# Designs tried in a protein design chat: VH-VL binders against q9h9l3. Part 179

Target 1, 176 residues: q9h9l3
Amino acid sequence: PRKMVAIDCEMVGTGPKGHVSSLARCSIVNYNGDVLYDEYILPPCHIVDYRTRWSGIRKQHMVNATPFKIARGQILKILTGKIVVGHAIHNDFKALQYFHPKSLTRDTSHIPPLNRKADCPENATMSLKHLTKKLLNRDIQVGKSGHSSVEDAQATMELYKLVEVEWEEHLARNPP

## First folded at step 10 (VH-VL)

Design G8 (framework fv_fezakinumab)
Fold by ESMFold2-Fast, scan of step 10:
Structure G8 (fold): chain C 176 residues (1-176), chain A 120 residues (1-120), chain B 111 residues (1-111)
Amino acid sequence: as target 1 above (176 residues)
Amino acid sequence: QVQLVQSGAEVKKPGASVKVSCKASGYTFTDYYMHWVRQAPGQGLEWVGWIDPDSGGTFYAQKFRGRVTMTRDTSISTAYMELSRLRSDDTAVYYCARGPYSYGYEFDLWGRGTLVTVSS
Amino acid sequence: QAVLTQPPSVSGAPGQRVTISCTGSSSNIGAGYDVHWYQQLPGTAPKLLIYDNSNRPSGVPDRFSGSKSGTSASLAITGLQAEDEADYYCQSYDSSLEAWVFGGGTQLTVL
């Protein structure tokens, strides 16, 4: 059977006025929610804005962080050949400069049955926090200290599991 | 009108550099990657690299690393590809092409090409 | 020398069906990456003909169709017309090269 993992990345602001999103942390969990990878990542460019309220990244996390080039290699080795689940996952792949096959990608922000279960419009892009609260009765991204990418990756896998059978059957009938 | 307009033909001597421009119009320049593809006379298509106009991030094919530089200017929706230390086998038509980042990897819009001739 | 393999030429008469193959490997088509097809008329830039294996952009007639199986893909042209005379290129992404890759191109001659 083809293995499945879930990914969530945290980005910091680099470039003019911190407008560019650069990878600063990546978490990958397996089907059961066990952590396969969780590292702070040092962007190649100067960090202008840590975006701490969202990213949870602070300057101290960068001191011994893995350089981007090395972290990227490690992450891609884990993702290659697997079904990868994420929420608005195109942002994570963009930060990784990575192109994963569509047929092996599952984006929980674009699964109509998942939105339907949450009483949301099927074509709307709902936040991970909202879907997790509505469908799993769990509060994530709590407080002002920033998000945990491990928590977000685990929640994303749990959300996908709610629609996995239905969605995989849909994809088999309608290949992406 | 959605289009990519490229700069005119160039004739260069071996060892020189060439900079080709590609001006986008009719869509949001920062929503798509810009790819560069070349085609030597009578030959097939060869991918050179991409630039993300939003971040300025780039990725180049191994063959061109150290010789190619891609940049953009978001104020005028223009992407640039500069190829240095030109050799006669760099003679080709150079195309810019628009590609999505996610939900597909096809090149759905192409410039008309810029012929670069490298001769002594 | 191209990463994806296409026959160098194919020919047919008006009204006939022709098929152009595109053979890849486990690092590209076999890894699940979609196949796209481009038509290049003499003296022009390539134009997207088929994307994501079998989808047609607006304006492309249904005489053109694509399919994918395993490590290979094919482009079928039915009801062949004189204006179909062109070079056809398949394209995919290769995970080991981290690069977009093209077939060597197939020259279609309408007899």
Scores: ipSAE 0.774, ipTM 0.900, lowest interface PAE 1.0, mean pLDDT 92
Fold by OpenDDE, second read of step 11:
Structure G8 (fold): chain C 176 residues (1-176), chain A 120 residues (1-120), chain B 111 residues (1-111)
Amino acid sequence: as target 1 above (176 residues)
Amino acid sequence: QVQLVQSGAEVKKPGASVKVSCKASGYTFTDYYMHWVRQAPGQGLEWVGWIDPDSGGTFYAQKFRGRVTMTRDTSISTAYMELSRLRSDDTAVYYCARGPYSYGYEFDLWGRGTLVTVSS
Amino acid sequence: QAVLTQPPSVSGAPGQRVTISCTGSSSNIGAGYDVHWYQQLPGTAPKLLIYDNSNRPSGVPDRFSGSKSGTSASLAITGLQAEDEADYYCQSYDSSLEAWVFGGGTQLTVL
């Protein structure tokens, strides 16, 4: 059995008018929720919009931030060969300019049994915040200080663990 | 009708630049990646890069980095690929191709292609 | 020279079954990345024929089927018809190249 990790990324706005989304933080946790990686990342282009309310990123976080190219290499080394769990994880992969094998990816925003457990429509796309509150009775992404990617990654892993057995069996019977 | 409409054929000299356009219709432009793939005469397919029409993010094949620039105008659902410092071996039909956002590994919609000829 | 290896050509008589192989490596098909297939009729743009190893888009006949195992994939065409004469390309993603990759293409001739 492959090792399992959960990932969550935060992005800031770069380029003209800050419309380009650039990776500014990445957090990776293991199956037990232990932090394997948590770094602020410096985009290659000037940051125009920190999107602080959502990203939690401030200018001070970029002072000693890891350059994108270096951070990307570090992150890819962690992800390679593992089952990667995330919420709407395609956004994280896009920010990383990386693609993980579909068969080794678990997206908690597209797991019908998880939605069913939360009394939500199976084919609906539910937010991480809602699922976490409903199934884990935990509040995340509260206030106006922005998200914590570590907290979000941990919540994502905990959610997946609730349906892991059932979903893995389903995937085994129904390969993508 | 869901389709991608590309700009017309181009003839360029070595060292010049070419900019090909791809207009999307029949679907939400920002819901899919836009890839570019080229095919030299009588040869196979070669991936050039992609752009995320929503964020403007791009990723290019290593071979084309430094020479290719992909952009988009969301107001007219149009993607652009510009290739500079053209060489004779850049002669090819250039396709824009739509890729799903969620694990968009495949290309489910193609333009008819734009022939770019590079000759002295 | 293509990252994925296909036979240059295959042929069959109408009604027969033909298969086109696509051989990759540990950094693409063998890494778990899905394989997709495209049909390119003469003088036209490629068309998605099979996605995610074995799924058919709407409009593609069930006589086309795809499979994947190990580092290789295969496209099977049963009940071969004259209109199937075309070039066929397999496609995947390569983690070492960080690029979408194609096979060299297979020319299918219907005898």
Scores: ipSAE 0.056, ipTM 0.671, lowest interface PAE 4.1, mean pLDDT 92

Design G80 (framework fv_fezakinumab)
Fold by ESMFold2-Fast, scan of step 10:
Structure G80 (fold): chain C 176 residues (1-176), chain A 119 residues (1-119), chain B 111 residues (1-111)
Amino acid sequence: as target 1 above (176 residues)
Amino acid sequence: QVQLVQSGAEVKKPGASVKVSCKASGYTFTDYYMHWVRQAPGQGLEWVGWIDPDSGGTFYAQKFRGRVTMTRDTSISTAYMELSRLRSDDTAVYYCARHSDYYYGMDVWGRGTLVTVSS
Amino acid sequence: QAVLTQPPSVSGAPGQRVTISCTGSSSNIGAGYDVHWYQQLPGTAPKLLIYDNSNRPSGVPDRFSGSKSGTSASLAITGLQAEDEADYYCQSYDSSLEAWVFGGGTQLTVL
């Protein structure tokens, strides 16, 4: 069996009109929800829009943030060879400029049994907040001060655990 | 419909720079990574690097770091690869090719640009 | 030196079956990365023939099939035809190099 971790990243806006999403925080938790990594990350480009309402990132967090190149190296050492769980995880991998093997990737926004348990259409893309409320009876991403990537990574791992046995059996019979 | 159109053949002297263009049409330029792959005469395919047209982010093969620069202009859906300090062994056909985050395979290729480096 | 190993040539007569191997290592195919195959006809750009180990793009005949096991992959061509004469390249991703890597290519000769 391979080790499993969950990841969640926060992005800020860079580039023209802040339309580019650049990594500004990354949290990684283990199977039990213990934090393996949680750092603020300094993008190589000028931050145009902190997107604070969603990211929770403020200028103060950037003062001693880990430069992108160094943070990326640290993160990839943790992810390599592991099953990585995330929600809409393609956004996190894109921000990391990283290509993880599809056979070792689990995206809780695209697991039909998980949607079924939440009484949602199997092929719909549901938000992490909605699935967590329906299946774990927990409110995450509350308030106006931004999201906690630690909280989001922990919720994502817990959601995956609800369907892990069923989904791993499905993947073994139907490789991605 | 979906196509990548590359600039014409170039002849350069050793030590010069060359800039090859790749114009995309028939799809949303910023939704796909753009790769550059070269092929020396009678040889195999060699990956040079990629650019994410959305972010402008780039990643280059170690062999080309310090000599290659990839850029794009989203207003005209065009990607560029500039290779500097050219050597005779840089003589090759240079291809651009796109890939998506979902499949990693390169599904659409330009027809190639021959770059000849000779004294 | 190519990172993925292919035989330099393979040959067959019309109607026969040929297979082309692609051997990787623990940092690429063995790490779980998918294998893609490209066909290059003389004087043309490569064309995607097989993606994600065994899937065919629209327009590729079912005579072409791919498989993957451990650190290796194979391309099989059944009912070989004259127009299949081309160079074939496998491709994957290497985690240690952080690079897309190609096989050295296999030249298929038909009769």
Scores: ipSAE 0.718, ipTM 0.881, lowest interface PAE 1.2, mean pLDDT 91
Fold by OpenDDE, second read of step 11:
Parts: structure tokens; sequence; C-alpha cells
Structure G80 (fold): chain C 176 residues (1-176), chain A 119 residues (1-119), chain B 111 residues (1-111)
């Protein structure tokens, strides 16, 4: 069986009005929740909006941030060949300018058995915060200081583990 | 119907100034950036700058800084581009074009305003 | 001297497939900024043809397609028609210039 990792990224706003989402932090954890990667990342363009309320990113975090090109290389080396778990993970991959094979991708925002377990509509898109509270009885993304990508990645992995057996069997019968 | 209506053709002498208008209709003027792009006869498209109609914030291409001024009047949903110290090589069709956010391109263009600079 | 490089001209016969390349750098396409394409028919204003690398606005036929890879983008036209004769421009954002940039334009001739 392939190794499994979970990823979560934080983005800041760049471009004329900060509407371009640029990678500013990336966290990757293994199956047990151990941190494999956690770095602040310097976008290739001027940051207009740190989106601190959500991202947790501040200007001081960018002082010694890893340049995007370097960080991207490091991250891709970790992800290559692995099953990658994330929540609304297409946003993370887009920010990385990378698209992981669909057959090796697990998006916890689109797993009907997970929603069902949380007493949510199977085809609804539920937030990571909501699912974590319902299924893990844990509060994440609390306060106004922004998200913790490590915490979010760990929560994502734990959520997936709840439905891993069932979902992997489903995917085996219904490959994407 | 969404459209951008630009002012008519202008003929100017070198050293003069020209102010082109672009009136927006059919959508919320302040929800979209407004770009100005020009095209000299037989040449390609050249970005001049953009304005945020909501805040009035602008950014100009380096080539035009010091000579171009972009403004807007939200009360009449109209954007303006003024170019000063005109030269013969400023002769071009000037377009206004709206742009919602980064995800999209310039999806609506004016028909252009010909500005001719000649002695 | 455009920031994005396009071939000055391409040609094809009706029904053929043609491609127009758009080569950028690490500060624009290579920095992850999306590419848009515009079609300009003779004597008219540019029209948005492709946005966000590969999306077609309503009214644009599916024989037009866009792609991006690395520091370059490409516009493909299949089933070439006489009405496709026009100039085509790619566009992106350049982080070093903090400006929107266009390609030099490509004149497409239908033989």
Amino acid sequence: as target 1 above (176 residues)
Amino acid sequence: QVQLVQSGAEVKKPGASVKVSCKASGYTFTDYYMHWVRQAPGQGLEWVGWIDPDSGGTFYAQKFRGRVTMTRDTSISTAYMELSRLRSDDTAVYYCARHSDYYYGMDVWGRGTLVTVSS
Amino acid sequence: QAVLTQPPSVSGAPGQRVTISCTGSSSNIGAGYDVHWYQQLPGTAPKLLIYDNSNRPSGVPDRFSGSKSGTSASLAITGLQAEDEADYYCQSYDSSLEAWVFGGGTQLTVL
C-alpha cells in the first residue's frame, strides 16, 4: 500500500487588489499526524492582502519565508507517489501550481460516507471545522488569529481515517 | 445589455493633452476594474493601466507614468483616461475594458477611441 | 519586445488544426499567473476568447482551446474556418512589472 499524507495550505492575496491567491504556508503530515513539512512561503509577487483573519499569516512571517520555487520543489518531492489527503484540496494544488493524480487524491470535502457519519447531507460541501467538531469533538480554527495549517492537516487526516476502509473499497470498485 | 461606450475620435497637436471617456452600463460599475489598452496603427495591444472604480486606486505601466491619469465618476459610471505631453507615437486606438477579478479576463471592451497626434 | 512572445504569423487550410504559442517567463506565466487569449477581427475591438488558461466564455466554439505548462501557453484551433482569420493575443500578469502584459500578437491566415 502507498504511503498517505495530508496537506493544508494558507494563501495570501496578491495582484492589483489582492485577489490572486498565492501560497504563503504549507503543512504536510503523515498518517500518524507527524509533521513532515511546515514552512512559510514567500510568493513570487508583492503581497497586498495577508488575509490574516483566515490565513494566520502576518508580514513578520515572510521575513525568512522560503521562496516559492524552492518550497514547491520540496513539497512536490514529499507528495510524489503518495496518496494525498486534503480538504477542498483542489485549492491547495492550484496554489502549488501542481495537480496530483486524481486516483491518488482524497478530498474530505467530497466524501459522502464522511458527511453521512456527521449527519450531514451526503452531497453537501461541509467545512473542515464543522466535520472536525461533529466527528472528532474537537474545535479547530478558533479565534481571530487565523488558521493553523498543521492543525487543519492533522484534523483532515483523522477525519479520513474514520472512513478510510469504506472509501478505499468504494474507490477500488469505482475508480475515478 | 452590458456595454462600454467611449468618447469620439480626437485630433491633437504634439504637446497637448487628451481625455478619453468610457461610460459603463448594464452592470455595477464599481464591481469591475477598468483597464485601458491602446493599439497603434498596424501594431499590437499595449497595456496602459487600470483603475479600481470603487476606491479610485490606479496603476500605470511604467512607460506612461507621469503622463497618464486615470479617474472615474461613479455617479455616472464613467471612467476617464487623460494622456498629456502627447507625441506622434501616441497615435493609437485607445480601448477601455472591464475586468471583474483575476480569475477572468477582460470580457467587455469598448469600441475604441482613435487619438491622432499630428503637427 | 512584448513581454510575452508569440509567433508573428501562422496559417492553415480550412478544417486543419493550428496552434499559437505564447512564451513567458518566471515572473508571469511561470509564476503561476493565468493566461487569457483574445481574438481581434479586422477593424474591430479585441474579444475575450479564452480565460484562465483553458476556459471559454459563452459563445466561443469548443474548437478553440487553451493550455498552459511551465512558462508557456498555447491556443489551439481545430476545424479551422475562414472566419477565424484574425489576430490573436495572449495576456498575463507580470509580477516583476506589477502590470498586465500582452503578447506581440499572431496573425492567423486561413489559406
Scores: ipSAE 0.013, ipTM 0.594, lowest interface PAE 8.7, mean pLDDT 92

Design G81 (framework fv_fezakinumab)
Fold by ESMFold2-Fast, scan of step 10:
Structure G81 (fold): chain C 176 residues (1-176), chain A 121 residues (1-121), chain B 111 residues (1-111)
Amino acid sequence: as target 1 above (176 residues)
Amino acid sequence: QVQLVQSGAEVKKPGASVKVSCKASGYTFTDYYMHWVRQAPGQGLEWVGWIDPDSGGTFYAQKFRGRVTMTRDTSISTAYMELSRLRSDDTAVYYCARGHYDILTGYFDLWGRGTLVTVSS
Amino acid sequence: QAVLTQPPSVSGAPGQRVTISCTGSSSNIGAGYDVHWYQQLPGTAPKLLIYDNSNRPSGVPDRFSGSKSGTSASLAITGLQAEDEADYYCQSYDSSLEAWVFGGGTQLTVL
C-alpha cells in the first residue's frame, strides 16, 4: 500500500489589493499525526495582506522563512507517490503550483460518508472546524491569532481515518 | 525515438462522441502526465485536461467537465480522450502533450502531431 | 477571448530584434506562476521554446530569451531569421480557472 500524509497550508495576500493567495506556511503530518514538515515560506511577491486572523502569519515569520522555490522542492519530495489528504485541498495545491494525481488525493471537504456521520447534507461543503467539532469533539481554529496548519493537518488526517475503509472501497469501485 | 503518435482525422455529426488516441514511445509512459490541448481552425490553444498514466487519475478544465473522459492503457502506452455531445464549436485539432512530473510549473515538452476533429452536419 | 494577452502580430527585418509581450493578471502571472513559450510553424504542432520564464530546452538557439516581471512576461528574439516566422504562444497557470491558460498567439513576420 502507498503511504499516506495530510497537508494544510496557510496563504497570505499578494498582488493587487492582496487578492492573490500565496503560500506562506505548509505543514505535513504522517498517518499517526507526527509532523514531517512545518516551515514558514517566503512568497516570491510582496506581501500586501498577511491575513493574520486566518493564516496566523505575521511579518516576523518571514524573516527566516524558506524561499518559495526551495520549500516547493522539499514539499513535493514528501508528497510524490503518496496518498495526500487535505481539506479543500485544491487550494493548497494551487498555492504550491502543483498537480497531485486525483487517484492519490483525498479531500475531506468532498467525502459524502464523512458528512453523513456529521449529520450534514452529503453533498454540502462543510468547514474543517465544523466537521472536527461534530466528529472528533475538538475545537480547532479558535481565537484571534490565526489558524495552526499543524493542528489543521492533524485534524484532517483523523477525520479521514473515520471513513478510510469505506472511502477506499468506494474509490476502488469508482476510480477517479 | 521519443514521440507521441495520434489517431487519424475524424468527422462527426452534432451530438456524437469522438475518441482520440495518443500512443507514447521512447520513454516510460507512467513517468509523465499526459495533457490534452485543442486548437480551433485559425484560433489559439486551449487546455482540456490531464491524465496521470501511472494512477489513472484525471483533472479536466471546468468548461469540459461532464463531456470529456480521459483514460489510458499502460500495456500499450496509449492515452485516450473521449469528448461527448459534440457541437460545431468543438471542431479543432486535438493535441496530446507530455508534462513533467518533477516540474511544478507544468510545461509541455513533447507534442503529438494533432488529430483534426470536424463536427458538421 | 484568450486569458493571457499578446499582440496579434509583430514584424521585423532579418538580423533585428523583436519582443513579444504576454500580459496576465493577479490569478496567473501576477500570482507568481511561471511562464512558458511555444513556437508553432504553419501546419505543425507547437514546440516548447522557453520554460520556467527564461530556460531554453536543448536545441533552442540562445537568440531566444524570456523574462517575467509583475503580471507580464516577454519573449525576445534577436538576430531574426526567416525560419523564425511562426505563431508564438505564452502559457501559464490560472488559479481562479484551475487551468493552464494560453495567450491568444502572436504571428511573427520576417520582412
Scores: ipSAE 0.000, ipTM 0.476, lowest interface PAE 14.6, mean pLDDT 87

Design G82 (framework fv_fezakinumab)
Fold by ESMFold2-Fast, scan of step 10:
Parts: sequence; C-alpha cells; structure tokens
Structure G82 (fold): chain C 176 residues (1-176), chain A 121 residues (1-121), chain B 111 residues (1-111)
Amino acid sequence: as target 1 above (176 residues)
Amino acid sequence: QVQLVQSGAEVKKPGASVKVSCKASGYTFTDYYMHWVRQAPGQGLEWVGWIDPDSGGTFYAQKFRGRVTMTRDTSISTAYMELSRLRSDDTAVYYCARDHLYSSGLEFDYWGRGTLVTVSS
Amino acid sequence: QAVLTQPPSVSGAPGQRVTISCTGSSSNIGAGYDVHWYQQLPGTAPKLLIYDNSNRPSGVPDRFSGSKSGTSASLAITGLQAEDEADYYCQSYDSSLEAWVFGGGTQLTVL
C-alpha cells in the first residue's frame, strides 16, 4: 500500500497586474488529517497582489517565510512516491513547478462518484466548499479573511475517503 | 489550428551565439509550457529545457546550464532560445514543442518544423 | 547516451507486426510517469504517435498501440506499410533529473 497525503496551496499575484499565481503557502496532511507541513512561502518575485480575501495571506506572513527553493525541496520530499490528493490539484502542482505521476494523483474535482454522492452532474467541476457542505455537512472557506489551506487539505482528504474504495478499484481496472 | 513557426536557418562561427524564435498561434500561448529539443545530424532527440510563458520561469538540462537562455514575448506569442559560446557539436536542428500546463499529460503534442543551426569555422 | 534505452533498429515485411521496446529506470517509467511515442519521417519534425502509454491522437490508425509495464514500455505496429519507415522515439519524465527524457531512437526498416 502506498502512503497517501492531501495538499492545498495558497497563491499570491506576481508579475504584470498580479496576474501570475505564485506559491505563498502550502499545507500537507496525512490520511488521518494530521498536519505534516504548513509553511508560508516567499515567492522569488515581487508580490503585487496578496489576494488576501481568498489566500488569507498578508505582508506579515512573508516575514521569515521560507524561500521558494527551500520550501519546494521540503514539499517534494513529502510528495515523492506517495498518492497525492488535492482539489483542482493541477493548480497546486503548477505553483510548485512540479510534475507528479498521474497514476499517483487524485483530484477530488474530477471524481465522478464523488459528484454523484453530492447530487451533482458526474463530470462537472464542483468547488471544494460545495462538496464539503453537501457530503460532510461542514462549512469551510467562511468569512472575508481568506481560506485556511490546512482546513482545505483536511476537507479534501475526508472527501476522498468517502469514495476511496470505489475509486481505487476503478483506477485498478482503468489505469490513468 | 495550432501552429509553431520557427525562424530560419543560421550559420555561426565557433564562439558566437544564436537566438532561435518560435511563434505560436491557434491557442492561448500562456496555457502551455514551451520546450526546446535539438537533434544533431543523424542523431537522436535531446531535451534542452522549458519555459513557462505565463510566469517566464525556466528550467534547463544540466548540459546546457550557463550557455542557454529561454525567454518569451507574450504580446506576439513568441518564445526564444539563445545558445551562447557555440561549438561545432552544437550543429543541430532545434525544435520548439508545446506541453500542456493544466492537463495531466506531459507529452509534446505540437512541434515546430525546426531551425537548422550550423556551427562552422 | 540517451536516458531511455531503445534498440537502434528493427525491421519487418509489409503486413507483419513489429515491437519497439523502451527501457527506463525507477526515477522515470518506474516512478509511474507515462510514456509517449513520436514518429519522425525522414526530413520532418517528430509527430506525436502515442501519448499516456496507450492513447492515440486523432488521425493515428489503430495499427499503432502502446503499453507500459514496470520500468519498460513498448510500441507495437501491426500491418506494416512502407510509409511506416521512420525513426521512433519514446519519451518520459525523470524525477531525479527533473527533465524530459528520450530514448535513443529506433529506425524501422520495411523490407
């Protein structure tokens, strides 16, 4: 059996008009929801837009934040060889400049049985907030102070556990 | 229709530098990594590096670090590869090729026609 | 040297089946990364033939198929035609190098 972790990243805006998404926080939890990693990360480029109402990141969090290169190395050591669960996880991997094997990646935004349990169209991309409310009866991403990447990673793992047996059997029969 | 149009053939002296361009059309330029791959006459394919047109971030194969620079201009959907301190064994066809940023695949689905760079004294 | 190992040549007669192997290691194919195949006709750029181990792009006939097992992959060509004479390259991603890696190429001769 391979170890399984869930990841959620927060990004800030860099580049012209803050249009580029740069990694500024990463949280990783284990199967039981225990935090393995949670650090603020200093982008190599000037931050133009903290996107605080979504990211929860403020200037104060960048003081003593781990530089991107160091944080990336730490994160990749945790992810390598493991099944990695995320929601719209391609955005997290893009921010990390990381390419995780497809066979070891689980994206809760693209699992038809999960959408079916939530009474949503099977091939629609549903938000983490919506799926968590429908299936776990829990409100996440509440308020105006931004999201908690720890909370999001924990919710993502719990959502995956609802369909894990069914989905792993599907993947064994239909390798990605 | 997706197209990658590369600049024309170049002949350079040893020690010179060359800058090859690759103009993309038919898709959103910033959604795909652009890779550079070379092929010496009668030889196989050798990966040189990639650029993320969105961020301008780059990564180069160890063999080319210190000699290659990749850039892009998003206003004209064009990627560039500059190779400096040319040697005769840099003689090759240089290809650009795209790789989707957001899909799960890492394949190079479209390739430019190639730019022949000849390094000769 | 190429990171992925392919035989330098393979040959077959029209209508026959040939297979081209691609051998990797624990840091690439063995790490779970998918294998892609490219066909290069003489004097042309490579063209994507198979992606994600076994999928065909639009326009590629079903005579071409791919498979992956452990640290290796294979390209199978059935019903060989003269037009299949080309160089074939496998490709994957290597986690240790953080690099796209190619096989050395296999020249297919249709006798």
Scores: ipSAE 0.381, ipTM 0.813, lowest interface PAE 3.6, mean pLDDT 90

Design G83 (framework fv_fezakinumab)
Fold by ESMFold2-Fast, scan of step 10:
Structure G83 (fold): chain C 176 residues (1-176), chain A 120 residues (1-120), chain B 111 residues (1-111)
Amino acid sequence: as target 1 above (176 residues)
Amino acid sequence: QVQLVQSGAEVKKPGASVKVSCKASGYTFTDYYMHWVRQAPGQGLEWVGWIDPDSGGTFYAQKFRGRVTMTRDTSISTAYMELSRLRSDDTAVYYCAREVLWSGYPFDYWGRGTLVTVSS
Amino acid sequence: QAVLTQPPSVSGAPGQRVTISCTGSSSNIGAGYDVHWYQQLPGTAPKLLIYDNSNRPSGVPDRFSGSKSGTSASLAITGLQAEDEADYYCQSYDSSLEAWVFGGGTQLTVL
């Protein structure tokens, strides 16, 4: 079996009016939920909006943060050749400027059996918070101090494990 | 309907620079990477590089580093490719093309191409 | 020099089946990256014909099909028609180059 990891990234606002999403934190966990990577990342552009309410990132986290190019190299070494699980994972890959093989990508926001288990329409895009509450009976992303990318990555892996056997079998018969 | 409209043909002398534009419409410009691909007369397709219209981030093929610059203007949904220090073997049709990030990264829509002729 | 290898030409008569191969390596097709196929009619821009190995965009007839196995991919055209005469290019992503790579192109001639 090929190794599997889960990823979650936090973005801050850069560019005009802070409308550009730039990578500012990345967390990667293994199959068992152990942290493989968790670093604050310094965007190459000036941060206009920390988006702290969602990102949990503050100016203090940027003082010794890893520069984007260095962090990207470290992250890609972990992701390359592995099955990568995420939620709305295209946003994380876009922020990383990274192109992971679709056959090795698992997006918990687009897995019909997972939505079905949560009593949600199969083709709807459900939030990580909603799926985690419905299927794992856990509250994540609580309060106004920002999300924990570690917590989100761990929840994402646990959600995928609920449908892993049936979804991997489906993908083997219906390659993407 | 998705459209990519490119600027018109250019004739340049060796050593000059050329700037080609690609105006996007029919979709959210910042949601898709834009690629540039060239094709010399009678030859195959050659990838030049990409720009993320959202961040302005770019990546260029090794062959073009130091001579190519990609930019965009989000207010008019337009991407640009500038190639400097032109050589006769830069003569080609230059295409812009949109990439689908949530698939296996195909280029789903292409501009009609801009012919750049470099001759003395 | 193309990174992916295609035959330079293939030919067939109307109604026949032709197959165009695309051979890559461990850093592209062999790494799991999807293969896409483009049709280029004379004097026109390439048009997406097959994406993600075997999927057809709206408007592409089912006579065109794609497959992928190991480090290679294949485009099959059945019921060959005169209007299929064109250049065909395969494409994938190469993780070592961090680049999109194309095959050298195959010229299809309908006899």
Scores: ipSAE 0.675, ipTM 0.870, lowest interface PAE 1.5, mean pLDDT 92

